# VH-VL binders against NAD kinase (nadK), part 29

Target 1, 268 residues: NAD kinase (nadK), of Syntrophomonas wolfei subsp. wolfei (q0aze0)
Amino acid sequence: MKIILVNNRFKENTEKKAQEIAGQLSALNVEVIIDNGLDEPYAGTVDFIMVLGGDGTMLRAARRYGQRAIPVLGVNMGTVGFLSNIEINELAEYLPLILREEYSLEARMMLEVAVFQQQSLLTRVFCLNELLLRSNSPRMLSFALEISGQKLEPYRGDGLIVSTTTGSTAYSLSAGGPIADPQLDAFIVTPVASHIINKRPLVVSPEREISLHLLEEREAIIGIDGQIKMDFGAENRVLIKRAPHPLLMVNLKAKPFFTSIDRSLQRQ

## First folded at step 15 (VH-VL)

Design II13 (from CC10 with heavy chain S30R)
Fold by ESMFold2, look of step 15:
Structure II13 (fold): chain C 268 residues (1-268), chain A 122 residues (1-122), chain B 112 residues (1-112)
Amino acid sequence: as target 1 above (268 residues)
Amino acid sequence: QVQLVQSGAEVKKPGSSVKVSCKASGGTFRSYAIHWVRQAPGQGLEWMGGIIPILGRADYNQRFKGRVTITADESTSTAYMELSSLRSEDTAVYYCARGHTWKTSHGYFDYWGQGTLVTVSS
Amino acid sequence: DIVMTQTPLSLSVTPGQPASISCRSSQSLLRDIGLNYLHWYLQKPGQSPQLLIYLGSDRASGVPDRFSGSGSGTDFTLKISRVEAEDVGVYYCMQALQTPLTFGQGTKLEIK
């Protein structure tokens, strides 16, 4: 059996704990690959992924491994977020269930983001929470949104968020979007400081294709999960679709979403 | 309590196809593989394949390659097995079963459907 | 394909006496984490199969403790310490280490 342990190398406590857990797993004849962000993602086959840390570490794991149909367990090491399932001090208790594969899975929709320059694909990335298009200057953006070929009236403002339901409690919420049940599949399209009266957040079928491009030459960026940044200009276009595979989140311990909303949001 | 309820018995002619349904209740449908096992009269059990509903991916016993299609409909919590180009030796009881795991390997079948008799005769 | 071989294929047992069924696989079913992917089922007359033993030795819920599983790797045994009338049926072992999943031929248990 082979497991990836994902941690954040800039948080010394998580790196030390990852080494301790790797030792415990190795004593059970589990092969362990540590991903602290320093190396490229492990390319070989694995059975399971453990994420040690908060929601940010989970977002990186989702981007790196979410399209591989591998179960991913969030292990909290401090502040409870939206994406952890068990606490670090509970891991030994649940380890036999992990080895026996006695757990359930929750599917979390991901975005597939393709950025083009003219007709050439520049990059393709996957994300769990959201894509942000925003101005990178004091000037507002003028941009076009198309949903499955349907051109909406132009947007004018600071930008736009296209999020999953999992991302509904992240930047989309701050921009005025609704909190969505993460068990739903949908895009949530939330304007950022729109100057156009009556541009409201949209909830869009996951089967749609979303396209964005600038209508004027301006400095803009594309942000992915608040962790990746790309320059975006008038010769660029981005296409957003439901990713081919959802993130497969492991459920070992009940974590009721609706009764914990306020508690979980205190961590943002 | 998990329960698997299958469609009723069928009589088919050689060369036709049959589609058997398996409706799951009392649990999380998408988290667990659904397997199909057949039993010819007086014979043992034979695994035909299984589906991982959360991924929509099916794995098949190669002995049935090209004749078996296994699908799932998450909205109705129902799995289906379709067997084509039927022969008289396909006369059997067809069972669905739920594995304890999300994938088609490693699983033990803790819940079984009641079985569906398919009779193939001219 | 992993071939599963059961012996005997049939047995008749006096009520209250023990019974033992052997299951051999053509490859080891033991994974390096210490788990054997070998499961046992009972099919009572006119019924669907039901799980008895999983992972070589663990009893399924509701299964009496007179049933026990043992063995590792390629050789596995199902034992019934005191056979009762309700134990009549066909017993199957199944490997789940890899697809295609495969069953033994079955062992028919009858009361004499």
Scores: ipSAE 0.743, ipTM 0.885, lowest interface PAE 1.5, mean pLDDT 91
Fold by OpenDDE, fold request of step 17:
Structure II13 (fold): chain C 268 residues (1-268), chain A 122 residues (1-122), chain B 112 residues (1-112)
Amino acid sequence: as target 1 above (268 residues)
Amino acid sequence: QVQLVQSGAEVKKPGSSVKVSCKASGGTFRSYAIHWVRQAPGQGLEWMGGIIPILGRADYNQRFKGRVTITADESTSTAYMELSSLRSEDTAVYYCARGHTWKTSHGYFDYWGQGTLVTVSS
Amino acid sequence: DIVMTQTPLSLSVTPGQPASISCRSSQSLLRDIGLNYLHWYLQKPGQSPQLLIYLGSDRASGVPDRFSGSGSGTDFTLKISRVEAEDVGVYYCMQALQTPLTFGQGTKLEIK
């Protein structure tokens, strides 16, 4: 059995814990790869992924491994978030279940984000939360938004978020988007400071495709899960689709979403 | 309690196809693989294949040479097994079973359907 | 494919006496983490198979302690300490190490 431990190298406590857990797993004849984000994702076949830390670490793990149909367990290390299932002090209790593969899975839709320059693909990224297009200046952007070939009226504002239902409790929420049941598959298109007062967010079927480009020569950026940044200009296009494979999140412990959402949000 | 309820008995002609259903209740459908096992009269058990509902991916026993198609409908918690190009030797009781893992391997079958008799005769 | 071989194929047992069934695999079913992917089922007359033992030695829920599984690697044994009338049926071992999953031939247990 091979397990990847994903942690954050900038959080010393997660690094130390990763080493400790690696030792414990090795003692059980489990091969362990520690991924602290320093190197490229491990390319070999693995059976399980443990994410040690908070939501940010989970997002990174999802981008790195989410398309490989590997169970991913969020192990919280004292952070507030929505993407962890158990606490670090509970891990020992659940290790036997993990090794025996006695756990439930929850599929979380991911985004496939393709950025083009003219007709050339610049990059393709899979992400768990959202794609953000925003101005790189104090000036308002003008967007062309198209959903499944339907061209909407030009959008003007600071930016636009295309989020999964998982991402609904992330930046989309701060921008006025709805809280969505993570068991649903859908796009949430949330305006960021639209010139139209109270411009409504859109809930879009996962079967549709979303395309964005600038209507004016302005400097913008694309953000992915708040961790990846790239320049975006008039020569660029972005196409957003449902990723072909969902993230398989491990459910070892019941975690009611709606009964805990208020507590989680109040702590942020 | 978990239950697997299969469709009723079938009588088919050689060369035709049969599709058997297996409806799961009392548990989380997406969390477990669903397997199909058949048993010819007076014979042992033979694994036909299994499906991972959460991925919609199925694994097959290659002995059936592509005649088997396993599908799952999450909205109805129902798995299906279709066997084409039926032969007399396909006469058997067909069982669905739940694997206690999400994968088609490593798991054990903790719950079984009641079985579906498929008779292939001229 | 992994070949599973059961012995004997049939046995007749006096009630109260013990019974033993052997299952051999053509390759090791022991994983590096120490798990044996060998499971035992009982099919009573006119019924669907039911789980008895999983992972070589763990009893399924509701299974009497008269049943026990042992072995590792390629050799496994199912034991019934005191056979009862309700134990009549066909016993199957199954490997789940890899697909295709494969069963033993079955062992028919009858009461004398």
Scores: ipSAE 0.859, ipTM 0.929, lowest interface PAE 0.7, mean pLDDT 95

Design II2 (from CC10 with heavy chain S105T)
Fold by OpenDDE, fold request of step 17:
Structure II2 (fold): chain C 268 residues (1-268), chain A 122 residues (1-122), chain B 112 residues (1-112)
Amino acid sequence: as target 1 above (268 residues)
Amino acid sequence: QVQLVQSGAEVKKPGSSVKVSCKASGGTFSSYAIHWVRQAPGQGLEWMGGIIPILGRADYNQRFKGRVTITADESTSTAYMELSSLRSEDTAVYYCARGHTWKTTHGYFDYWGQGTLVTVSS
Amino acid sequence: DIVMTQTPLSLSVTPGQPASISCRSSQSLLRDIGLNYLHWYLQKPGQSPQLLIYLGSDRASGVPDRFSGSGSGTDFTLKISRVEAEDVGVYYCMQALQTPLTFGQGTKLEIK
């Protein structure tokens, strides 16, 4: 059996814990790969992925490994978030189930984001939460949104978020997007500070494709899950699709989504 | 608590196809692989293939490669097994079973359907 | 393919007496983490197979303690300490280490 431990190299406690867990797993004849994000993703086949940390670490893990159809377990290490399933102190209790592969799975839709320059593909990224198109200046952007070939009226504003339902509780929420059931597959298109008063977010079928491009010569950026940034100009276009494979999230412990989100909102 | 209910008996001619359904209830459908096992009259059990519903990915016994198609519909918690180019030797009781893992390997079959008799005769 | 070989293929046992069934695999079913992917099923007359023992030695829910599984690697044994009338049927071992999953020939247990 081979397991990847994903941690955050900028958080020493997660690194230390990863080493400890690696030792424990090795003692059980489990091969362990530690991924702190410094190196390229492990290219070999693995049976299980443990994410040690918070939502940010999970997002990175999803981008790195989410297309491999590998169970991914979020192990929380003292952070507030929505993507962890168990606490670090619970791991020992659930380890036998993990080794026996006796756990439930939840499929979470991911985005396939393709950025083009003219006819050339610049990059393709899979992500769990969202794509952000945002102005790189204090000035508003003017951009075109197309959904399944339907051209909407030009958008004017600071930007636009295309989010999964998983990402609905992330930046999309802060921008006024709806809270979506993670068990539902859908795109959420949320304007960021639109010039149009009360511009409403769109809920879009996962079967559709979303395209964005600028309508004027301005500097913008594309953001992925709040972690990856790239320049975006008038010569670029972005195409968003449902990823061909979902992230397989491990459910070892019941964690009701709506009660969790309600509690989280009350604390703010 | 978990139940697998299969479709009814079938009588088919050689060269035709049969599609058997297996509806699961009482559990989480997408978290477990669904397998198909057949048993010819007076013979032992033979694994045909299995599917990971959450991925829609199926594994097959190579003996049946090209003739067996296993599918799953998560919305209805139903798995299907279609066997084409039927032969007299395909006369058997066909069982669906739930694997206790999400994969087609390593798991044991903790729940079985009632079986579906498929008779192939001219 | 992994070949599963059961012995004997048939047993006639007096009620109250013990029974033993052997299952051998053509390659080891023991995983590096110490799990044996060998499972036992019982198919009673006119019924679907039912899980009896999983992972070599663990009894399924509702299975009487007179049933026990042992062995590791390539050699496995199912034992019934005291055979009862309700134990009549065909017993199958199955490997789940790799696809295709394969069964033993089956062992028919009858009461004398």
Scores: ipSAE 0.881, ipTM 0.939, lowest interface PAE 0.6, mean pLDDT 95
Fold by OpenDDE, look of step 15:
Structure II2 (fold): chain C 268 residues (1-268), chain A 122 residues (1-122), chain B 112 residues (1-112)
Amino acid sequence: as target 1 above (268 residues)
Amino acid sequence: QVQLVQSGAEVKKPGSSVKVSCKASGGTFSSYAIHWVRQAPGQGLEWMGGIIPILGRADYNQRFKGRVTITADESTSTAYMELSSLRSEDTAVYYCARGHTWKTTHGYFDYWGQGTLVTVSS
Amino acid sequence: DIVMTQTPLSLSVTPGQPASISCRSSQSLLRDIGLNYLHWYLQKPGQSPQLLIYLGSDRASGVPDRFSGSGSGTDFTLKISRVEAEDVGVYYCMQALQTPLTFGQGTKLEIK
């Protein structure tokens, strides 16, 4: 059995814990790869991914490994978030189940984000939460939104968020988007400070495709999960689709989403 | 309690196809693999294939040479097994079973359907 | 494919006496983490198979303690310490190490 431990190299506690866990797993004849984000994602086949840390670490892990259909367990290390399933002090208890692969999985839709320069693909990224298009200046953006070839009226505002249901409790929420059931597959399209006062978020079928481009030359950026940033200009287009594979989140411990929303949101 | 309920008996002509359903209840359908196993009269058990519903990915016994198609509908918690180009030797009781892992491998079958008799005769 | 071989193929046992069924695999079913992906099923007459032993030695829920599984690697044994009338049926071993999953031929247990 081979397991990837994903941690945050900028948090010493997670790194130390990763090493400790790696030692424990090795003693059980489990091969361990530690991914602290410094190097490229491990390219070999693995059976399980443990994410040590908070939501940010999970997002990174999802982007790095989510398309590989590997079970991903969020192990919280004292932070508050939506994406961890067990606490670090519970890991020992659940380790036998992990080794026996006796756990349930929850599929979380991911985004496939393709950024183009003219007709050339610049980059393709899978992400768990959202894509953000935003102005990089005090000026509003004017951009076109197309959904499955349907051209909407031009958007004017600071930006736009295209989020998964998982991401609905992230930046989209702060921008006025709805809280979505994470078991539901859908896009949430949330305007960021729209010029139109009554511009409402859109809930869009995961079967549709979303396209964005600027209607005028402005300084803009694309943000992915709040961690990746790239310049976006008038010659760029972004295409958003449902990722071909969901993130397989491990459910070792039941975590009722709706009963914990208030508590989780208050802690953030 | 987890239950697997299969569709009723089928009588088919050679060369035709049969599609058997397996509806799961009492548990999390998408989290575990569903397998299909058949048993010819008086014979042993033969694994046909399995599916991971959340991925829609199925593994097949290559002995069936592509005649088997396994699908799953998460919305109805139902798995399907379609066997095409039926032959007399395909006469058997077909079972669905739940694997106690999300994978098609490593798991044991902790719950079984009641079986579906498929008779292929001219 | 991994070939599973059971012996004997038939067994007639007097009630109260022990029974033993062997299952051999053409490849080791032992994983590096120490798990044997060998499972035992019982199919009683007119019924669907039911799980008896999993991972070589663990009894399924509701299975009497008179049933036990042992072995590792390529050689496995199912033992019944005291055979009862309700134990009549066909016993199958199955490997789940790799696809295709494969069963033994089955061992028919009858009461004398």
Scores: ipSAE 0.859, ipTM 0.930, lowest interface PAE 0.7, mean pLDDT 94
Fold by OpenDDE, fold request of step 17:
Structure II2 (fold): chain C 268 residues (1-268), chain A 122 residues (1-122), chain B 112 residues (1-112)
Amino acid sequence: as target 1 above (268 residues)
Amino acid sequence: QVQLVQSGAEVKKPGSSVKVSCKASGGTFSSYAIHWVRQAPGQGLEWMGGIIPILGRADYNQRFKGRVTITADESTSTAYMELSSLRSEDTAVYYCARGHTWKTTHGYFDYWGQGTLVTVSS
Amino acid sequence: DIVMTQTPLSLSVTPGQPASISCRSSQSLLRDIGLNYLHWYLQKPGQSPQLLIYLGSDRASGVPDRFSGSGSGTDFTLKISRVEAEDVGVYYCMQALQTPLTFGQGTKLEIK
């Protein structure tokens, strides 16, 4: 059995814990790969992924491994978030279940984000939470939103978020988007500081495609899950689709989403 | 309690196809693989294939040479097994079973359907 | 494919006496983490198969303690310490290490 431990190298406590857990797993004849983000994602086959830390670490893990149909367990290390399932002090208790593969799975839709320059693909990224288009200046952006070929009225504002339902409790929420059931597959399109007062967010079928491009020569940026940043200009286009594979999140413990959102949101 | 309920008995002609359903209740459908096992009269058990509902991916016993198609509908918690180009040798009781894991390997079958008799005769 | 071989193929046992069934695999079913992907099923007359022993030695829920599984690697044994009338049926071992999943031939247990 091979397991990847994903942690954040900038959080010393997670690094230390990863090493400790790696030792424990090795003693059980489990091969362990530690991924602290320093190197490229491990390319070999693995059976399980443990994410040590918070939501940010999970997002990174999802981007790196989410398309490989590998069970991913969020192990919280004292942070507030929505993407962890058990606490670090519970891991020892659940380890036998993990090794015996006695756990439930929940599929979480991911985004496929493709950024183009003219007709050339610049990059393709899969992400769990959201794509953000944002102005890189104090001025508003003017951009076109197309959904499955339907052109909406031009947007004017600071930006736009295209989020999964998982991402609904992330930046989209701060921008006024709805809280969505993570078990539902959908896009949430949330304006960021639109010039139109009370511009409503859109809930869009996962079967549709979303396209964005600037209508004016302005400097903008594309943000992915709040961790990846790239320049975006008038010659660029972004295409957003449902990722072909969902993230497989491990459920070792029942963690009802709607009974915990109030507590979690108040702590953020 | 988990239950698997299969569709009723079928009588088919050689060369035709049969599609058997298996509806699961009492558990989380997407978290467990669904397998199909058949048993010819007086014979042992033969694994036909299995599906990972959460991915919609199926694995097959190659002995059936592509005649088997396994599908799953998560919205109805139902798995299906279609066997084409039926032969007299395909006369058997067909069982669906739930694996205790999400994938088609490593799991044991903790729950079984009641079986579906498929008779192939000219 | 992994070939599963059961012995004997049939046995007749007097109630109260012990029974033993062997299952051999053509390759090791033992994983590096110490798990054996060998499972036992019982199919009683006119019924669907039911899980008896999983992972070589663990009894399924509701299975009497007179049933026990042992073995590792390629050799496995199912034992019944005291056979009862309700134990009549066909016993199957199954490997789940890799696809295709494969069963033994089955062992028919009858009461004398």
Scores: ipSAE 0.882, ipTM 0.939, lowest interface PAE 0.6, mean pLDDT 95

